# VH-VL binders against A disintegrin and metalloproteinase with thrombospondin motifs 9 (ADAMTS9), part 18

Target 1, 201 residues: A disintegrin and metalloproteinase with thrombospondin motifs 9 (ADAMTS9), of Homo sapiens (Human) (q9p2n4r1735to1935)
Amino acid sequence: LPQNCKEVKRLKGASEDGEYFLMIRGKLLKIFCAGMHSDHPKEYVTLVHGDSENFSEVYGHRLHNPTECPYNGSRRDDCQCRKDYTAAGFSSFQKIRIDLTSMQIITTDLQFARTSEGHPVPFATAGDCYSAAKCPQGRFSINLYGTGLSLTESARWISQGNYAVSDIKKSPDGTRVVGKCGGYCGKCTPSSGTGLEVRVL
Below, E stands for the ipSAE of ESMFold2; O stands for the ipSAE of OpenDDE; V2 stands for 0.75 times the mean of E and O plus 0.25 times the DockQ between their complexes.

## First folded at step 9 (VH-VL)

Design z03 (from x01 with heavy chain Y101T; framework fv_amivantamab_arm2; at its last look DockQ between E and O 0.03; V2 from the best seeds 0.00; counts 0 for: pae E 10.4 > 2, placed apart)
Fold by OpenDDE, look of step 9:
Structure z03 (fold): chain C 201 residues (1-201), chain A 120 residues (1-120), chain B 107 residues (1-107)
Amino acid sequence: as target 1 above (201 residues)
Amino acid sequence: QVQLVQSGAEVKKPGASVKVSCETSGYTFTDYGISWVRQAPGHGLEWMGWISAYNGDTNYAQKLQGRVTMTTDTSTSTAYMELRSLRSDDTAVYYCARSGTEWYDYFDYWGQGTLVTVSS
Amino acid sequence: DIQMTQSPSSVSASVGDRVTITCRASQDISSWLAWFQHKPGKAPKLLIYAASSLQSGVPSRFSGSGSGTDFTLTISSLQPEDFATYYCQQYDSYPYTFGQGTRLEIK
């Protein structure tokens, strides 16, 4: 059984992009093979819950008074703020790239991501320039349920930027992660030390 | 103890290039960015540009566009600013300052400055 | 570009005096304003960020106020080490711009 998309080409003579069953760490997983006409196809995981629960956001509002956290931290479109943060954006994900050798998600691959607002935002990343008062507004959501994969215990996030704050919650089984991140200006990203490592369930 | 230590003074002729270094310590280099600011004799502070040590994004002052290049070396936690086609009005003290990895951040720590003199 | 105009350009004062420096932006920059102290041969020092937030380690005699276009730096009781040049700077949008500076000298 093929263990990567390149082997799919070799063993099955396949040349079309699509879903294939690969043997990954002893289990059959459905993997989307992209670039099958090339010598270097890439492996992607199709997210069952798609855009609604797999997204990354850099929030675009900046408080007039960045020393406050109004509305008890709740997001309001009618806030006393400006809506001009140039780094702002919202990206949702249908597929995510996976390195089957390292078993890490490549968060910067946006081939199957849709940016509905502003600038593209990497997977598992969130941020804002909302406030310096520990008032994060940027959000990210990961839902790997149904893919056969889950994040390992080694998966960690780092905070970057002045007064960066992150509140990240992971489900016990590692299939669900939600986070709020922000600062003045700040963001959270997966640690480069360990990467966003996944395991086969 | 955040520190930014810059390279020594430079004397250059018009048309030459200069590359100033800014070695950082006391914090995670890639969690921040570096801005460069200069001060010509008898003048105020002038922002030159910004670089993110995280992803390499840059933003340069328009008047220096094409002549300035900012880079970072994560292995040494050092930022560099190269200014080309030097002229007499580039004579100034050049400062590096810690900034954020995103736009619209302030400069909380500064280097000691590097004097660059351009004269024929 | 956003122009920052400081007033006065220079001021003479004595130890113990209350000193006020103003900065006006050419457009609304909310609270995206910083104040710096700069002494000859030294690195600039951040005093105030977000218009009114005191940087860690900065004496409480320094304070900032204002929002929108008009800002003020106040030194409640001038100390000998406070004689320097002060700059306001907006970081609302690129390019970042500084005021022309206020030289605070001993009377």
Scores: ipSAE 0.167, ipTM 0.723, lowest interface PAE 2.5, mean pLDDT 92
Fold by ESMFold2, look of step 9:
Structure z03 (fold): chain C 201 residues (1-201), chain A 120 residues (1-120), chain B 107 residues (1-107)
Amino acid sequence: as target 1 above (201 residues)
Amino acid sequence: QVQLVQSGAEVKKPGASVKVSCETSGYTFTDYGISWVRQAPGHGLEWMGWISAYNGDTNYAQKLQGRVTMTTDTSTSTAYMELRSLRSDDTAVYYCARSGTEWYDYFDYWGQGTLVTVSS
Amino acid sequence: DIQMTQSPSSVSASVGDRVTITCRASQDISSWLAWFQHKPGKAPKLLIYAASSLQSGVPSRFSGSGSGTDFTLTISSLQPEDFATYYCQQYDSYPYTFGQGTRLEIK
């Protein structure tokens, strides 16, 4: 069985983008192969729960008074806010790219993402410039259920920026991660030292 | 003005059930969650669980799993906590408290407390 | 479960004193810690959230500090209304847990 999309192309003579079963770490994994007409096809995982449960956000509202954390940190559309954070954006994902050699998600590949507002935001990334009072509003969501993958224990997030803070919640099986991240201004992103490593279930 | 008003004190026998209400006012009910916390005589505060008024999601303390049910009624802005199969060590003051909808589940406004006494 | 350990269990103090209460978590909870004041017959009152953020309407003599596992509540100059029991609470992960309480009483 092929172990990457290039092998699918070579061994099976396939030239069409699509879903293929690959042998990864001794287990079958369904991989979307893109760029099969080229010498360097890319491997993607189709997210079964789709873009409603897989998204990244840099929140665009900033509190008029950034020393507060109103509403116990709940988001309100009627907040005393201005919509002026220039880094704001929202991206949702139908598929994510994976490096099958390292078993790392490539969070910056947005080929199968839709950016509905503002700047593109990498997978598993969130931020804002909302409050200096530990009140993060930027959100990301990861749902790998049904893909055959889960995050490993090594997956860590780093917060960066002034007053940066993150609240990351992982499911026990590593298939769900949600986060709120922000600061004045701040973001969270997967650690470059650990990456966003997955394993085949 | 945010207010949480709980139902009155109850006396129950072992094996019975109790349902405590928490009527809220002064804010948009569905923008927050409700946690339930109890304090047995001579003991500290014990978190029992949480319900989102936004979507009805719950998370119960593991020791109470299977004995507790938390619900909401959006039409009356009221949260409920039902504790079944009562034991004498369930005697406590039960509080509802307003919390965040998902993360940052700290409790900014609390109900006045409801004494539940479980005795033979 | 994350165990929260408060120190001291009780403290006797006079009006005007500076009082420090500590709280230790059994694992890293980042800054997701709250402090409450509780008086007999009354609802608990939130003082501090996110380890150091002062709740609206709480006097500035209250302050919080710390991150990770070690946290401190400080009352810089006690007032008569400050005699109460104080609790820390982690809200990093379920089940949310409280410290055992610190009773602050009149000397």
Scores: ipSAE 0.007, ipTM 0.485, lowest interface PAE 10.4, mean pLDDT 87
ESMFold2 (binder alone), look of step 9: mean pLDDT 92; pTM 0.920

Design z04 (from x01 with heavy chain T30D, light chain A50S; framework fv_amivantamab_arm2; at its last look DockQ between E and O 0.04; V2 from the best seeds 0.00; counts 0 for: pae E 11.7 > 2, off the site)
Fold by ESMFold2, look of step 9:
Structure z04 (fold): chain C 201 residues (1-201), chain A 120 residues (1-120), chain B 107 residues (1-107)
Amino acid sequence: as target 1 above (201 residues)
Amino acid sequence: QVQLVQSGAEVKKPGASVKVSCETSGYTFDDYGISWVRQAPGHGLEWMGWISAYNGDTNYAQKLQGRVTMTTDTSTSTAYMELRSLRSDDTAVYYCARSGYEWYDYFDYWGQGTLVTVSS
Amino acid sequence: DIQMTQSPSSVSASVGDRVTITCRASQDISSWLAWFQHKPGKAPKLLIYSASSLQSGVPSRFSGSGSGTDFTLTISSLQPEDFATYYCQQYDSYPYTFGQGTRLEIK
C-alpha cells in the first residue's frame, strides 16, 4: 500500500486530487492528496467534525478599561469595548496538512482553511489584546475525532506577549484540544521545540 | 482509577450551613476543575458552580451567588462545597464532578453523591 | 441563562428499538453539548461530549449529532441496561444548564 501521496501517484491511474488510503505507521489512514498533478503532492487530513469544531481566533475587541476582567471572562455583546485590534482574525479548517515523515501538523498551511474575518490565523493558535487582567478571549479548537489521529502527549503551547496567558485543555485520548489565549497583547502557539505531533490510532 | 469520594449524608435545619467534601484520586488534581451539581427530589440536575484546582478561580450559578463557597486543598486532593443559609428547597443529592475549563467543561467522572436534607 | 429543552419527556420502548432524543438550546452553543445517562441510585454517567464524541467505554450503539441549537442522541438498538433518564447539558456559557431529562422506560 502507498505510504505517501507521491507513491499513490506512482501507482498508475492516480493523478487526481482526492482521498486515498495510505499505510501510515502500520495502519490504514485516509489522506487527502492535493497537488497530484505536480511533482510534490501534499498530504492533508480531512476533519470529520469540520470547521465548526476546528478553528483559530485572534479576538478583535479591546476593553476600554484593560485592568478589568468583566463577566468572569465570558464574552458579552454589551461589553465596554471597541473592535479595533488590527491583528484580529478568524480561520476555520476543513482539512489540515500533515508531514508524514515527522508526523507533525503544519499549522501555517491554510489551503483548506476559510478566513471569515480579518487576518488568517494558523491552526492551533489564538490571541487577543483585550485585557491586562489575565482575561483571555481568543480561542482555538481542535477536534481530530474520527480521523484516525490523535495528538501525542508531547504537544505543548507557549504564550507570547505582554500579560500573555493561555488556558489549554486536552482530552485524555488526544483528539480534542481547546484553548483560550490572550493578553495585552498576547497569543499562544504550539512550541517550536515539540511542534504539533500526531500518532495513528 | 479516577475516583471522587464524597462525604456522608447530612441533616440540617433551615438557616444552617453544610460543607460537603470530595476527595479525588487516580489523576493529577490540579490539571482539572471540579463542578458541583445537585438534584432535588423529583427534579432534574442543576449546576451549582465550578472551581479550578490549579488556581482556585470559581464561577457560581447566579441563583447561589452569596450563599455558596467552593474551595480546594491540593495537599489532600480534595474539593469542598459549602452552602450557607439553608432552606428546605436546598434538600438534594449533591454531586462533585471532574471538569475541564470553558469548552471542555463536561463532567467525565462523578462522585457518588451526598444527600443533604434540610428540615425543621 | 441558556435554556435546554428536551423532547420527548418520556419514551416507552422495547429492547432492540431505535430511540431518538432531541435537545434544543435557546441560543447557539456551537458543539458544546454533552449527554448523560442517569440511573436511580447512581451518579450520572457521561455518554457523549462535544455533541458527537463518544466517551471511552460507552457502547457504540450510542451516537450524538447536531450543532448550533438542535441536537440528537440516538440509541441504535436498545439494550436492557439502557433504561434510564437521559440529560443534555450545555457547557458553552456559565451557568451551565441541563435539559429537564427524558425518561426511557421499558414497554
Scores: ipSAE 0.007, ipTM 0.466, lowest interface PAE 11.7, mean pLDDT 87
Fold by OpenDDE, look of step 9:
Structure z04 (fold): chain C 201 residues (1-201), chain A 120 residues (1-120), chain B 107 residues (1-107)
Amino acid sequence: as target 1 above (201 residues)
Amino acid sequence: QVQLVQSGAEVKKPGASVKVSCETSGYTFDDYGISWVRQAPGHGLEWMGWISAYNGDTNYAQKLQGRVTMTTDTSTSTAYMELRSLRSDDTAVYYCARSGYEWYDYFDYWGQGTLVTVSS
Amino acid sequence: DIQMTQSPSSVSASVGDRVTITCRASQDISSWLAWFQHKPGKAPKLLIYSASSLQSGVPSRFSGSGSGTDFTLTISSLQPEDFATYYCQQYDSYPYTFGQGTRLEIK
């Protein structure tokens, strides 16, 4: 059985983009092969839960008083804030690219992402300029359930920026991750060292 | 509504300096940065560098290190690019462009360009 | 530095034609690829960002595809105003670099 999309081409004579079953770490996984007409097809994982639970956001509101965290950190539309952070954005994901050699998600591949607001945001990334008072509002969500993959324990996030704060929760099985990230201005993104390493369930 | 308006054409002698301005409008200036790109006659586009209007961070093309200085004035929403020790191969149209950080660091709006001619 | 190679360097086409321009990066740049249209005496115009995202106000006949190293700009039905020079540009890492350009001429 093929272990990557290039092998799919070689073994099956396939040339069309689409879903294929690959043998990954001893188990069959459904992988979307893109660029099958080229010599360098790429592997993507189709997210079962799609856009609603796989998204990244840079929040667009900024408190008038950046030293406070009103409403116990809850997002409110009626906040005493500026609502014109033009560098904000919201991206959702149908598929994510995976490097089958390193078994890492390539968060910066947006081929199958949709930016519905503002500027594009990489997978598993969030940020804001909301407050300097540990009051993160940017959100990201990862749901790998049904893909046959889960994040490993080594998957880590780093916080960057002024007064950057992140609150990230991962499910015990590693299939679900939600995060709030922000600062003045701050963000969280997967560590370049560990990245978003996944394992086959 | 986003606009970048650059200063007029310049004629300089070798060894001189030029400072091009880029006045922006239609957006929050300090939410973004400004990149500078030039095009010499008969050549393509060349990235010169980037400056953050937020914190003043800069990144210059290596070939221009020491000769280029980018600055911003938040009060006037204006970016400046100074190129020193001019030589003939610096003759080009110079563009400013709005660019953000990282994943939104693409140049979505451009100035009209400023021709800088360096000749003896 | 990341080298961006466009193909072709020039192309002649007629109004209504489908035009495809390719850009290859010397290394994987994910989706950090933009396409620009440039006409003489005018400011460059962003067409596509993030490899496939259409910039606001740009006609839908323009589209971008690709990720990693190989990218494509497509004009589904060429219009008179589309004759210009097109550039790809990576913003994956500094220094940002452009392709050499593709001049689209009227046949």
Scores: ipSAE 0.265, ipTM 0.781, lowest interface PAE 2.0, mean pLDDT 93
ESMFold2 (binder alone), look of step 9: mean pLDDT 91; pTM 0.917

## First folded at step 11 (VH-VL)

Design p01 (from x01 with heavy chain Y101T E102W W103E; framework fv_amivantamab_arm2; at its last look DockQ between E and O 0.03; V2 from the best seeds 0.00; counts 0 for: pae E 13.5 > 2, off the site)
Fold by OpenDDE, look of step 11:
Structure p01 (fold): chain C 201 residues (1-201), chain A 120 residues (1-120), chain B 107 residues (1-107)
Amino acid sequence: as target 1 above (201 residues)
Amino acid sequence: QVQLVQSGAEVKKPGASVKVSCETSGYTFTDYGISWVRQAPGHGLEWMGWISAYNGDTNYAQKLQGRVTMTTDTSTSTAYMELRSLRSDDTAVYYCARSGTWEYDYFDYWGQGTLVTVSS
Amino acid sequence: DIQMTQSPSSVSASVGDRVTITCRASQDISSWLAWFQHKPGKAPKLLIYAASSLQSGVPSRFSGSGSGTDFTLTISSLQPEDFATYYCQQYDSYPYTFGQGTRLEIK
């Protein structure tokens, strides 16, 4: 059985983009092969839960007083705040790119991402300029359930920016991750050192 | 509407310095950065460097290290690019461009360009 | 440094034609690719960012596709005002680099 989309081309003579079964770390997984007409096809994982539970957000509202954290940190879109943060955005994901050699998700590949608001936001990334008082409002969600993959224990996030804070929760099985990230201005993103590494279940 | 307006054309001798200004309007200056790009006659676009209008952080092209200095004035929403020890191959049109932050740091708005001619 | 290679260097086309310009990066730059239009004596104009996102105010006849190393700019039906030089640019990592440009001229 093929181990990557390039092998699919070689072994099966396939040239069309689509779902293929690949042998990944001893398990048969369904992988979407894109760019099969090219010499460098890419591997993607179709997310079963799609856009509803796989999204990344840079929150666009900012407090007039950045030293505050009103409502005990709860989001209030009707707040008396600045609504002029043009770098804000919301992206959802139906497929995510995976490097089968390193077994890392390529979070910055947006080929199958949908940006419904503002600017595109990478997978597993969130941020804001809401407050400097440890009051993160940006959110991201990852749901790998049903894909045959889960995040490893080595998967970590880093906080970047001024007064950056993050609150990230991962399920015991590594298939679900949710995070709140922000600052003035701040974000969280997977560590470049470890990347967003996954394992086969 | 976002606008970037640059200073006028300059004629300089080799060894001299030039300082180009880029006055911005139509947005919160400190929410973005400014990149500088130049184009020599008959050549393509060349990135020179970037400066954050928020905290003053800079990143310069290696070939220009030591000769280029980028600065900002938040009170006037103006960015400056100084190039020293000018030589003939520095003759080019110089552009400023608004850059975002992190993954948003593409150049979405540009100045009209400033011609700098270096000749003896 | 990341090298950006455009193809073709120049292309002659007529109004109404479909035009395709390609850009290849020397390494994987994910989706951090922008396309610019540049006319003589004018400021460069952003057309596409994040490889496939259309900049506000840009006509829908412009589109971008690709990720990783291979990217494409497409003009579905060329208009008179589209004759210009086009550049791709990566903003994945410093130093930011441009393609050599593609001159689109009238046939």
Scores: ipSAE 0.186, ipTM 0.751, lowest interface PAE 1.8, mean pLDDT 93
Fold by ESMFold2, look of step 11:
Structure p01 (fold): chain C 201 residues (1-201), chain A 120 residues (1-120), chain B 107 residues (1-107)
Amino acid sequence: as target 1 above (201 residues)
Amino acid sequence: QVQLVQSGAEVKKPGASVKVSCETSGYTFTDYGISWVRQAPGHGLEWMGWISAYNGDTNYAQKLQGRVTMTTDTSTSTAYMELRSLRSDDTAVYYCARSGTWEYDYFDYWGQGTLVTVSS
Amino acid sequence: DIQMTQSPSSVSASVGDRVTITCRASQDISSWLAWFQHKPGKAPKLLIYAASSLQSGVPSRFSGSGSGTDFTLTISSLQPEDFATYYCQQYDSYPYTFGQGTRLEIK
């Protein structure tokens, strides 16, 4: 069986974008091949749970008094705050790109994402500029269930920025991760040292 | 197998204190938090607070702040909850529960519960 | 505090029925919601976390859905062992709060 989308073209004579079965790390995996009419097709994984459970957010509200964490960290639209954080955005994902050589998700490829508000936000990324008092409001969600992939135990997030804080919750099987991230101003991203590595289940 | 075993039932008078233990096994104690949840007769579940077994950080429900203390003993892999100045409405079954993922408070494994009865 | 409201308060059903229980949060909690099963004399048991993720060892007839403020627990084909009280719980922010419970009883 082919081990990447370029081999699908070479070995199977395929010329159309679509879902193909590839042999990855000795196991069968369904991969969406994009750009098959070109010399440089790209590999994507279609997210079974779709864009409602796979999204990234930089929250746009900032507290008037950033030394507080009102409502015990609950998000409220009627907060004493202003919606003026210029980095704010919300992206949801139907497919994610994977580098089959490194087995890492390429979080900055947004070809199959939809940005419904503000700026594009990479996969597995969240942030805000809401509070200096450990009150993160930005959220991300990852759901790989049904894709044949899970995150490895080595995947780590880092926080960047002033007063940055992150609250990352991972399932034991590596298919589900949710995060709350932020600061004044702060964000969380997968560590460049570990990347967002996956394994075939 | 992950297991949380709580101390036995207690009967207390108003104004006294109670300390409930939660001995854990089957996992690395310091990698998780422990929450305490209670259920009064005829009522639903009420979250009381949380403690990190890693560093001892706590977060208590506001209505209980000042009356509750949560501690851990890493040498025995045991969490404790002490409730002071007991009142009749503190009569409840008290549960300890482990967070499902690193330092967070959704609860994947629970203790069997400890009945605390406060009566004069 | 975030108020969690379950509906219905009780449901009578037969083995084989499809049962749906809803949970509404008083504000947006994204996907930070769990579902528990509680039988008298036993510890509560986690069924669903992160709104839709099935806990290991839980039968596939259980499923969860929703985000934001509206959430649903579904049992696709009710079994005799499923008669219990079900609770939703938000873990978006402190204090974590539970719904009032839904009692599922034999018809």
Scores: ipSAE 0.005, ipTM 0.467, lowest interface PAE 13.5, mean pLDDT 87
ESMFold2 (binder alone), look of step 11: mean pLDDT 91; pTM 0.910

Design p02 (from x01 with heavy chain Y54W Y101T E102Y W103S; framework fv_amivantamab_arm2; at its last look DockQ between E and O 0.02; V2 from the best seeds 0.00; counts 0 for: pae E 9.1 > 2, placed apart)
Fold by OpenDDE, look of step 11:
Structure p02 (fold): chain C 201 residues (1-201), chain A 120 residues (1-120), chain B 107 residues (1-107)
Amino acid sequence: as target 1 above (201 residues)
Amino acid sequence: QVQLVQSGAEVKKPGASVKVSCETSGYTFTDYGISWVRQAPGHGLEWMGWISAWNGDTNYAQKLQGRVTMTTDTSTSTAYMELRSLRSDDTAVYYCARSGTYSYDYFDYWGQGTLVTVSS
Amino acid sequence: DIQMTQSPSSVSASVGDRVTITCRASQDISSWLAWFQHKPGKAPKLLIYAASSLQSGVPSRFSGSGSGTDFTLTISSLQPEDFATYYCQQYDSYPYTFGQGTRLEIK
């Protein structure tokens, strides 16, 4: 059985992009193979819950007074705020790229991502320039349920920026992660040291 | 229109100090920060540090720690960069640039540059 | 520190040519990359931010692409005023670092 998309080409003579069953760490997983006409096809995982629960956001509103955290930190998009933060953006994901050798998600591959607002935002990433008062507004969501994959215990996030704060929650089974990140200005992103490593369930 | 206007060229002796000014206009000074970048003859651009015009927070390049001080004057919308204990390899054109605040922000407007020559 | 490696260091081209400059980061910097144009005796000019966003007022013949570690600046049709030195710069984390620069000369 093929272990990657390149082997699919070799063993089955396949040249079309699509879903294939690959043997990954001893189990059959459905993997989307892209670029099958090339010598370097890429592996993607189709997210069952798609855009609704797999997205990354850099929040675009900024408080006039950056020392405040109004409404106990709850988001109010109709606020009297500055709306000129050009780095803002919102991206949702239907498929995510996976490196089957390292078993890491390539968060910066946006081939099957949709940016509905502002600038593209990598997978599992969030941030803002909302406030310096520990009031994060940027959000990200990961839902791997139904893919046969889950995040490992080594998967972690780092906070970067001025007055950066992060509140990240992971489900016990590692299939669900949600986070709020921000600062003035701040972000959270998967650690480059460990990467966003996944395991086969 | 956003403008950053720097002070004139300086000639200094080794061991002396230099203070370059960067007067800004065309925007709310305290909504942004200022970064300083220099270019020695025959070399590339080198980031020196950043200062917030909002709260005075700073971040300096490690190689300049102890020798550089960045300040702002909100009443005049002017940023200052002081470099002490000058040596010959400090000879360079020094630029100020507007930056938002931190990780997400880029340098969208630059001053015209200030030549600082250090010679005995 | 994050090292930024530009290629090539210099390039000779003619008016109307398509010019491509590459920049590689020593680690993943997402899209936190900017491109600058610098002419002697002038202030550096921002061309591209967030890897692919065109700065206001910059001609559309300039474009940027890439994410992670590999980035590209493209001038689709070179104009006389485009001869200058170009720099990439990461603003993912301190210290901010620049590429070595690419000198674009007239052939």
Scores: ipSAE 0.016, ipTM 0.565, lowest interface PAE 6.7, mean pLDDT 91
Fold by ESMFold2, look of step 11:
Structure p02 (fold): chain C 201 residues (1-201), chain A 120 residues (1-120), chain B 107 residues (1-107)
Amino acid sequence: as target 1 above (201 residues)
Amino acid sequence: QVQLVQSGAEVKKPGASVKVSCETSGYTFTDYGISWVRQAPGHGLEWMGWISAWNGDTNYAQKLQGRVTMTTDTSTSTAYMELRSLRSDDTAVYYCARSGTYSYDYFDYWGQGTLVTVSS
Amino acid sequence: DIQMTQSPSSVSASVGDRVTITCRASQDISSWLAWFQHKPGKAPKLLIYAASSLQSGVPSRFSGSGSGTDFTLTISSLQPEDFATYYCQQYDSYPYTFGQGTRLEIK
């Protein structure tokens, strides 16, 4: 069986984008091959739970008084806020790119993402400019359940920016991760040193 | 096998300080955080605070702010909790627990507990 | 802070009984709730995470359910080794907090 999308072309004579079964680390995994008409096809994983469970957000509201954490940290549409953070954005993901040699998610590949508001936001990334208190509002969500993949325990996030705070929850099986991230202004993103590594279940 | 092994019981006078150690093994220490939780006699579990072993970030319970310091030593894979200005109501069993790198999440592995008794 | 309220405070039950413990959050915590078992002289033990996911090595007689504000831990057939105090903990929002505990006594 083929081990990457280029081998799918060579071994099966396939020339169209689509889902194919590949042998990855000794296990059969369903991979979407994109760019099959070219010399450099790319490998993607289709997210079974789709874009409602897989998204990245830089929150656009900023508190008028950033020394507060109103509403017990809950998000409110009627906050005393400015909706003017220029880095704001919301991206949701149907598929994510994987580098099969490193087993890393390529978080900046947005080919199968939809940006419904503001700037594109990489996978597994969140931030805001909401509060200097411990009150992060930006959110990301990862749900790999049903894909045959999970995040490894070595995957880690870096908080960056002034007063940056992150609150990241990982399931023990590595299939679900949610984050609340922000600052004045701050964000969280996967560490460049570890990347966002996955393993085949 | 993940293990968290704490230092032994201590008896202290009011106004003193105590430092409890939590030596870890069986996992990569810097991939996780350590939370500290205590239980006074006749009471439930109370979260005290958290420290990331990766970057040293801390978060302390508000009622303990100014009295507690949490540290780590990556060369020995050990976390420490120091509680100062002890009062009789600080008598409790103190636990360390492994938690997420950037938060005190749910706690999947716990130490055996350290009894700290504060008495005149 | 999110308040976690457990019910009941204590339960007396026989081996083989079905036992249900509830936990209510003061605000929506989605499914970010864990259940712990704590026996005298032992470290607390994680049973359930993400409201309903069974931790590795935990017997299948333990189950969890719920989302939002109302959560339940169920022991489907009580065993002698299940004598303990049980705690819920929310991990949705800082600061993460525990319920007050439920003491389970075997009759």
Scores: ipSAE 0.017, ipTM 0.573, lowest interface PAE 9.1, mean pLDDT 88
ESMFold2 (binder alone), look of step 11: mean pLDDT 92; pTM 0.920

